# VH-VL binders against L-cysteine S-thiosulfotransferase subunit SoxA (soxA), part 5

Target 1, 259 residues: L-cysteine S-thiosulfotransferase subunit SoxA (soxA), of Chlorobaculum tepidum (q8kdm7)
Amino acid sequence: EVNYQALVDADVKAFQGFFRKEFPDVKLEDFGNGVYALDEDARKQWKEMEEFPPYELDVEAGKALFNKPFANGKSLASCFPNGGAVRGMYPYFDEKRKEVVTLEMAINECRVANGEKPYAWEKGDIARVSAYIASISRGQKVDVKVKSKAAYDAYMKGKKFFYAKRGQLNMSCSGCHMEYAGRHLRAEIISPALGHTTHFPVFRSKWGEIGTLHRRYAGCSNNIGAKPFAPQSEEYRDLEFFQTVMSNGLKYNGPASRK

## First folded at step 20 (VH-VL)

Design e1 (from z3 with light chain Y30R S51D)
Fold by OpenDDE, fold request of step 21:
Structure e1 (fold): chain C 259 residues (1-259), chain A 121 residues (1-121), chain B 108 residues (1-108)
Amino acid sequence: as target 1 above (259 residues)
Amino acid sequence: QLQLQESGPGLVKPSETLSLTCTVSGGSISDEWYYWGWIRQPPGKGLEWIGRIYYEGYTYYNPSLKSRVTISVDTSKNQFSLKLSSVTAADTAVYYCARTPYTSSGFFDYWGQGTLVTVSS
Amino acid sequence: SYVLTQPPSVSVAPGQTARITCGGNNIGSRSVHWYQQPPGQAPVVVVYYDDDRPSGIPERFSGSNSGNTATLTISRVEAGDEAVYYCQVWDSSSKHYVFGGGTKLTVL
């Protein structure tokens, strides 16, 4: 029988090896800080900002939402173990549903299961709740498993997406975040792909608000002139799954501030 | 309490465009947790998926019909529509609108009653 | 494209057990759903996600899915079970909802 986990572990090793080679002065654990691990000036500014993080109010709001009673008397807290510190549990492959489940999906599924309206995707309350969960999950090790054939298939779909060229610019995720990692593109330093998923949701200066990983994916699609997929689409969930697997061994450090 | 109802002409001439509308009641088409789709069934034959739409406008179509199919959504009317261009006799079928969960492995949990569309001169 | 294969027909006597198969390459890695379609009516899901059952569907209806075959099992078949049954999956490669050809269940 095929050991799918072994296959994936080999991929992770190769993927992380690429970045360690490209950025020999960057510690593995620091890749979760994105561009700030690469650029000293940016890092200084970031650290200053982190003294009073722009996402603080969102985390507080998220906490309130997390504990807010539903009409039935339960709350989001009722759905999650460990006091809600569950960032490290997501994403995962659901063997019954045969699909990747993200944290944001789980949040809204909890709401819907309890008779509440789901949050809108990408921003707003979904991001706030996600931010709270991320905040209390800081330091958890990224450890996404890929054991079954079905999970491996989802992983491979994400992988394929990551390396596939798309859009008017005919660019892939890897085309920018591997090949152009650390370089300037349109006055922005391109972040290395390693660690992409560890720090969401993020408050982006560009957004002026907090947003989810899938919001960022959509933005990247637009940047290359490709039609974005829907948030929590199979495409983006699989991509998240793949990228998170590639970051195995790193630590979750969300929420975060980004440009 | 959710109900889907197909509406549109039951007769379409060859080469013309088949147009149907699905009216959703008892629930919102803007529910983030569902897709809305069209499925057809030629007389005496099996089911064929045509396409689906998310309320934000994202669509997937049957590859064999993609070039002729357009699905749209009108959230203000709580409706979504099907257009199938260049119809032939092969497009004669009962057309169903249906709902499916916003997942990558969804099933169709609510169906309209179906409407027969006949392509004939 | 991904194909689901069903037998065209299955016949059973009342009170007996009907088994309707749905074949597909590595179908066990997919979620399979089953629909019942009585004559002149819209399909109704009777089993979803391989072996789950919607509220209102009798316990006589069950499902399994492994390897290359999914199976809908209808125990203690009744006359009212006579219908065409369809299996369905989502094929992520082609982004296609795929239905089987349907199986006509006849209650003798």
Scores: ipSAE 0.282, ipTM 0.740, lowest interface PAE 2.3, mean pLDDT 94
Fold by OpenDDE, last read:
Structure e1 (fold): chain C 259 residues (1-259), chain A 121 residues (1-121), chain B 108 residues (1-108)
Amino acid sequence: as target 1 above (259 residues)
Amino acid sequence: QLQLQESGPGLVKPSETLSLTCTVSGGSISDEWYYWGWIRQPPGKGLEWIGRIYYEGYTYYNPSLKSRVTISVDTSKNQFSLKLSSVTAADTAVYYCARTPYTSSGFFDYWGQGTLVTVSS
Amino acid sequence: SYVLTQPPSVSVAPGQTARITCGGNNIGSRSVHWYQQPPGQAPVVVVYYDDDRPSGIPERFSGSNSGNTATLTISRVEAGDEAVYYCQVWDSSSKHYVFGGGTKLTVL
């Protein structure tokens, strides 16, 4: 029987090795801070912002939503173990359903299962709840497993997506976030792909609000002139799965502020 | 209680466009947790998926029908529609609209009663 | 294209157990759903996620999925179980909902 985990572990080693080579002065655990790990001035400014994080109110709101009773008397808190500190459990491959389950998916699944309306996927209450969960999960190690053939297939789909060129600019995720990592494209420093998923949801100054990883994926697609996929589509869930696996060993550090 | 109901002409001439509408009641088509799809069944034959749509307009189609199929959604009317162009006798079938969860699990939990569309000159 | 293969027909006597197979390459790595379609009616899901049963569906209906074969098992078959049964999966590679050809269950 094929050891799929071993195959994936080799990919992780190679992927992280690439970034360690490109950025020898950056500790592995700091890649979760994105461009702030690369630029000292930006990091200082970011740290100042983090004294009064722009997402603070969203975390508080998320906590309230997390504990808000459903019509049936239960709440989101009833759906998750460990007091809701479950960021490190997601994403995972569900061997029963044969698909990747993200944190946002799990949140809405809980709501729907309890007779509540699902949240919109990219912003608003879904991001607030995710922010709260992320906040109480800070420091958890990224440790996504890929053991079965089915899980490996999902992983490979995410991988394929990450390296595939798309859009009018004919660019891939890797084309920017690996090949141009740390470089300026227009007025922005391109973040390394390593650690992309550790700090979501994020309050982006561009958005003026907190948003999910899949919102960022859609935005990235637009940036390269590619048609976005739907949030929490199989494509984006698989991409999240792959990227999170590539960040194994890092620590979750969401929510975060970004430009 | 969620209900789906197909509507449209039961007879279409060859080379014309088949047009059907599915009216959803007892639930919102804008619910983020579901796709909405069309499935057909030729007389005495099996089920064939045609396509699906998300309320924001994202679609997937059966590759064999993709060039001829258009599915659209009207959130204001809580409806979604099917257009199948250049029909032939092979497109004669009972057409069902159905709902499926927004997951990739991909089962259809609610169906319309189906409507027979006959392609004949 | 991904293909699901079902036997065209299965016959069982009342009270006996019917087994309907659905063959597909590595189907065990997919989630299989089963539909019952009585004559002149729309299909209804009777088993989903390989072996889960919707509320209202009798416990006589069960499913399994492993390797290259999924199986719908109907124990203590009744006359009312006579219908065409379809297996179905989502094929992520082709982005296609794939149905089997259907199996006509006849209760003798």
Scores: ipSAE 0.933, ipTM 0.959, lowest interface PAE 0.5, mean pLDDT 96
Fold by OpenDDE, fold request of step 21:
Structure e1 (fold): chain C 259 residues (1-259), chain A 121 residues (1-121), chain B 108 residues (1-108)
Amino acid sequence: as target 1 above (259 residues)
Amino acid sequence: QLQLQESGPGLVKPSETLSLTCTVSGGSISDEWYYWGWIRQPPGKGLEWIGRIYYEGYTYYNPSLKSRVTISVDTSKNQFSLKLSSVTAADTAVYYCARTPYTSSGFFDYWGQGTLVTVSS
Amino acid sequence: SYVLTQPPSVSVAPGQTARITCGGNNIGSRSVHWYQQPPGQAPVVVVYYDDDRPSGIPERFSGSNSGNTATLTISRVEAGDEAVYYCQVWDSSSKHYVFGGGTKLTVL
């Protein structure tokens, strides 16, 4: 019988080993800080910003939304255990539904199940609620399991996506975030792929607002001249699943501010 | 309550384009939690998926029909449409529009009553 | 392309149990849904996610899925259960909603 978890663990080791070799002075736990772990000046500025984080109001708003009663008297708080500190539970492969479930999907699924309208994806209330959940989940260890063949298949789809070249520029996620990690492209330092999923949702200065991981995925697609997939598409959920698995052992540190 | 209703010509000539519209009531096609799809059933035969669309325009089509199928959405009218070009007698079927949750496990929870489209000279 | 295989027909006496199978390569790694289609009507989901049952569907309807076979079980079959039943999955590789060929359930 194939031990899929063992296969995945080996991949994680190799993946993280790559980055440890490329960035020997960066502690494993600091990769969740992205480029701020690589550039001292950027880090300094980031730390100053974090004294009054631009996402602070979003977290507060998210808290309010999380506890806001539905028409049926329940709330998002009713759907999630541990007081809502569930960032570390997502993403996960649902062995019944045979698909990856993300935090944002779970949020809207809860709303729909309780007769409420789903939040729009990528930004707004979905990001605020996600931000609140992330904030109270800080420090949780990334520990995504891949045990079944079905889960492994989803994992492999995410992996394939990560390494596949796409778009007019014929670039892959790995092409930038591994091969060009720590280097400047268009005057911006490219973040290493390790830890990409630990700090979402993020307030990006470019957006001027808080947004989800899948919003960032779509942006990356546009950057390379590829058509984006829909938010929470199977493609992006599998990608998130793979990238999160690759970050096993790191700690969740969202929400965060980014350029 | 959610209702889906197919509309369009019941007769199409060979080589022409079959055009159908699904009107959704009691819910919005812009609801982020759902895909909208078309399924057909030739007389006395089984179900065949044609394609689906998300309200933002993302589509997937049956590979066997992909070259001839176009699905579009009109959020202002709360409608989505099917176009099937170069039809033959093999395209004679009851055509259903349906809704499916915004998941990758995908099942169709609401269906229209279906509309028969006959391809004949 | 992924294929689902159903027997063309199943016959059962009233009060007995009907079992309709849906075969597919490693179908147990997929989520299977079942539809009931009475004559001249649109299909209605009776089992989804292998073994979940929608509100309004009798407990007589149940599902299972493992290995290469999913099964719809209808206990205490009634005359009103006579219909064509379809299994369905999503194939992520081909991006295709796949239906079985359908099984006509006849109540003797």
Scores: ipSAE 0.932, ipTM 0.958, lowest interface PAE 0.5, mean pLDDT 96

Design e5 (from b4 with light chain Y30Q)
Fold by ESMFold2, fold request of step 21:
Structure e5 (fold): chain C 259 residues (1-259), chain A 121 residues (1-121), chain B 108 residues (1-108)
Amino acid sequence: as target 1 above (259 residues)
Amino acid sequence: QLQLQESGPGLVKPSETLSLTCTVSGGSISDEWYYWGWIRQPPGKGLEWIGRIYYEGYTYYNPSLKSRVTISVDTSKNQFSLKLSSVTAADTAVYYCARTPYTSSGFFDYWGQGTLVTVSS
Amino acid sequence: SYVLTQPPSVSVAPGQTARITCGGNNIGSQSVHWYQQPPGQAPVVVVYYDDDRPSGIPERFSGSNSGNTATLTISRVEAGDEAVYYCQVWDSSSKHYVFGGGTKLTVL
């Protein structure tokens, strides 16, 4: 009899232990703040920006979209419990469909089930709705379960993806965000992988707009000369699942501002 | 009302390229919630999946066919197409286009009527 | 590659129950879909995600999936149920949709 949750919990302990040793002065709860946990100058600038965050209007627009009636009189609020404070429910493994379900998948599934056109996957209104849901879910525990063989298979596909080298530069997620975390790449500090998924969606100054985690995955793939997978593909959903499991015990803290 | 309609030549000579188009009506192929696929069935035999495309150009192909198959999309015509190169008599089949939900564990919920393509000299 | 095995044919009397099997290694860890193909027609899905039915499919069509076998069950079979039935899964390892060989249901 295999206890898949115990296998995953051991991986989480090892993964988080790596970052605790590499960054002994960083509190566990602060890894969700990325490079702001590592660089005091950036942290000061971030604290000032949070007084008037660039994503504030996106949260307001997301709230309006969340409550906007569909043609059938229902809304996104009809599909989500707890008034939409559901960031902590995603991602999860759906035991009936045998696949990972992300927040973005659930948003578009709700729309399609009610006769509405789905949002574009990477940015725009899906990111605004996600920002609203994240903003009212702050402090919810990251606690992703891996209970079945099928869930463990999805977790392992995400893990394999995270460690595999790819693209013209022959790089992996782990190479940059574990082995070189905290090091400078030109004027930028490479963020630790621990806590990567807790703060999405993000308003990035490089984008000039709010965007989703899977937009960031595609951007990273392009930067190393690899063709991106489709947004919300099995590959990227399994990657999100693995990454979020590795952050179990942290708290959701999105939306956020990033460079 | 969503409809899928296959079109293309019913006869193809050996070693040439089989080309089919699926025209989508009553819906858009630019829909973020769906993939679009091709399945074939030799006369009197079973179903064989050929490939799948997301409208932005992402494809998966049956490993047994991938060296000979290309699926493409033309969003301006609301169409997607199949090209199968270097055909032989074994490629004689009814060819179906179909839609599947944007999930890895999905099923084909709408099928075209099918079109017979015969490969013969 | 992943293989789904179906019996070539099943015969049942009208009003009886037909059971069509789909064998595959560890198929219980996958979602199984079932299609009905009447003679000369395109397939139509009758069961998806193991045991769900599309709207318009009678309750007498049902499915189950565990271990190495998925089963399509058709109770109170009618002459109109005479068709070839296919099972199908998505194989994540090879990134393709796999169909069984088909089972011809004959109503005596």
Scores: ipSAE 0.719, ipTM 0.878, lowest interface PAE 1.6, mean pLDDT 92
Fold by OpenDDE, fold request of step 21:
Structure e5 (fold): chain C 259 residues (1-259), chain A 121 residues (1-121), chain B 108 residues (1-108)
Amino acid sequence: as target 1 above (259 residues)
Amino acid sequence: QLQLQESGPGLVKPSETLSLTCTVSGGSISDEWYYWGWIRQPPGKGLEWIGRIYYEGYTYYNPSLKSRVTISVDTSKNQFSLKLSSVTAADTAVYYCARTPYTSSGFFDYWGQGTLVTVSS
Amino acid sequence: SYVLTQPPSVSVAPGQTARITCGGNNIGSQSVHWYQQPPGQAPVVVVYYDDDRPSGIPERFSGSNSGNTATLTISRVEAGDEAVYYCQVWDSSSKHYVFGGGTKLTVL
């Protein structure tokens, strides 16, 4: 029988190896800081900002939401173990549902299961709750497993998406975040793909607010002139699954601020 | 008490466009946990998925029908619609609107009663 | 395109167990759902995600899925169980909801 985990481990090794070769002075764990790991000036500015992180209020709000009682007397805290420090548990492949489950999905599933309305995707309360969970999960190691054929298929779909050229510019995720990693594209330094998923949700200066990974995916699609997929679509969940697997061994460091 | 109800002409001429509307009551189509879809069943035959839509307008269609199918949503009316162009006798069927959870491996948990659309001259 | 294959008909006596199969290439790696469609009515989900039951569906209805075959099992079959049963998956490769051809269950 095929050892799918071994196949994935090989991919991870190759993927991370690529970036280690391209950026030999960057520690593996620092790739989670994106461009800030590559550009000293940007890093300095980032560090200054981190003294008063723009996402701080969102984390506080997220905590309040996390503990806010539902109509039935329970709360989001009731749904998650370890005091809510569960960032490292997501994403995962649900073997019964045969799909990737993200943190944001789990949050809304908890709400719906308890008779509450789901949060809107991409921004707002979903991002705030996610930010809180991320904050109390900082330092957890990324360790996403891919053991079954079904999980591997999802992984491969994410992989395919990552490398597939799309949009008017005919660009792939890899086309920018691997081939142009650390380089200037349209006056912006392109972040390495390694570590992309470790620090969400993020407060982007461009957004002026906190947002989820899938919001960022949609933005990337727009950047290349491709139609975005829906948040928490199979496409984006699989992509998240793949990218997170590629970051195995890194540490979660969300939430974060980005440009 | 969610209910779905199909409405539209029961008779369509060949080459014309079949138009149906599904009215949702007892729930909101803007519920972010659900897709809304169309399935049809020719007389005496099996079920065929036509397409689905998310309330934000994202669609997937049956590849065999994609060129002729348009599904749209009107959140203000709590409705979603089906248009099937260039119909032939092969498009004669009971058409169902249905709801499916917002998951990758979804099923249809609520159905309309179905409406027969006959394509005939 | 992904294809689900069902026997066209299954016959059982009252009180017996009916088994309706749904064949598909590596269907065990997918979530299978089952619908019951009584004559002249819309389909109703009786089993979803291989072996889960919606509220209100009798425990007599169960499902399994492995390898290349999913199975709907109806124990202690009653006259009211006579219907056409459809299996269904979401094929992520083709982005298609795929239904089986349906199996007519006849209660003798």
Scores: ipSAE 0.023, ipTM 0.613, lowest interface PAE 4.4, mean pLDDT 93
Fold by ESMFold2, fold request of step 21:
Structure e5 (fold): chain C 259 residues (1-259), chain A 121 residues (1-121), chain B 108 residues (1-108)
Amino acid sequence: as target 1 above (259 residues)
Amino acid sequence: QLQLQESGPGLVKPSETLSLTCTVSGGSISDEWYYWGWIRQPPGKGLEWIGRIYYEGYTYYNPSLKSRVTISVDTSKNQFSLKLSSVTAADTAVYYCARTPYTSSGFFDYWGQGTLVTVSS
Amino acid sequence: SYVLTQPPSVSVAPGQTARITCGGNNIGSQSVHWYQQPPGQAPVVVVYYDDDRPSGIPERFSGSNSGNTATLTISRVEAGDEAVYYCQVWDSSSKHYVFGGGTKLTVL
C-alpha cells in the first residue's frame, strides 16, 4: 500500500532543508516571521509596531463578528470548537467531499448553513474573523495530514502550482520565494516561502487594511502578469494546502503586519 | 425560493451564434458561495456540461467546447448568459442553467426548466 | 477525458430493489452525485457526496462508492421512479463536470 504521509514528509524534509542550508542562522521556528527573521532593521521596526499593531482593531471587530448572533440565534461560535481557537485545524482535506477546506471556507460555510449571506472572500469581515481566530490560536502547531490518495492528489496539484512558471514574467512561486528568498527587490526583501501561511491574515501597509492569504496570491499573480484564480478556488486552496504542509512543525503566529 | 429560468431564441441557423440568458430570482447571482453553470442535453441523449462562472467573471469551460463558448454575468440584471458560436445540427439540445456550491466536488442543486434550441436551416 | 460508464437500462418489478452502477477508474476517490430525470423534466439531485440525500428525497434512495464502482440503490421501487438516472463527478485535472451516459430505469 502507498504511504502518502511518508512521501509528503520526505518533501517537507527536503523543502525545509533547502531553507536551513540557505539561512543557517535562522531557527526553524522563526521562518513564520518572514523577512523579520532575515533583516535586523525590519525586525526592529516590526517589534516596535507589535506593541500597538495596526491589526488590533480588526481583531476586536473579528471577535464581535464571531459572537454576533445570526437570525436563527446561532453564531460563528456555534460552528467552531475550542471557543474558536482552531487555526491549527486548517487547512485540512475533507475525505467526504474530497476537497481542501480552508479556515475562510469554513467561516462562510457556517454562515450559509445558518441562512446568512457569506462574507466577501478576500478582505473585510472575513479577514477580521480570521484575524480573531488566528490571534487566539497563536502557538498551535502546523500539522497538516495527507492520508489518502485524494488528499495526496490535492497536495500534488498545489505542489505543481507552486513550482510552475506562469505569467508574462515566466516566474513561479518557488522562483521568488525559494531561489531568490532573502534578495532585495525594490528595497524590499523577498520572503522565504517556508512559513508563509502561518501568519495570515496580514495587515499590509500597501493595502491599508487587513487581508487574506488568497488576496496575497492574487496580488502575486498580477505582479508576474498572470491572471489570478478566483479567491478560495480549488487552485488556491490546493496551493494553501501544499504551502502549509511544507511548514509542518512550525507554529501558527497570525495575524501579522507586513509591507 | 430560488428560481432559474432560461430564455432566448428556440431556433438558430447553422453557423450562427446560439445566445441564451438565465434569469435568477428568489436569490442573488452575486452570492460568494455559488457557481452558475450551463448544461445541455441533445434530444434522447445524455447530459453534457458546457461551463460555469463565478459572478466576478471567473470561468471554466468544457474543453471540447471552449473555443466556441462564452459565459458572462450581468449582476445588475441578476442574470448570466451563454453564447455558443458557429453552431451545427449537433448543437440542437435542451439547454439548462443551474447552480452549484462553491466547492471543488460540487453538484448542481438547482436547475432551470430547460429550453430547447433547434439548429436548423 | 475522465469517463463514467453506466448500463443503458435496468428493469425491476415494483417493490423490489434497483441498483444502478457508475464505473470509473478509481471512482472511489471521487465524490459521486446522482440525478433523477423523469421524462420531459429537468434533472433533480437525489444523492450527493456518494451517500447524502437532499431534503425531500426518501430514505429508499441511497448510494455507495468504492474502488471503481459507485452504485445508486433504490429500494421498494415505485412506478413513479421510472426515469433516467445520471451519475456525475468533478474531474479536477481537466476542470470538467463529467456525467455518465444515463441509465433508464423501467418499472415492470
Scores: ipSAE 0.714, ipTM 0.877, lowest interface PAE 1.6, mean pLDDT 92

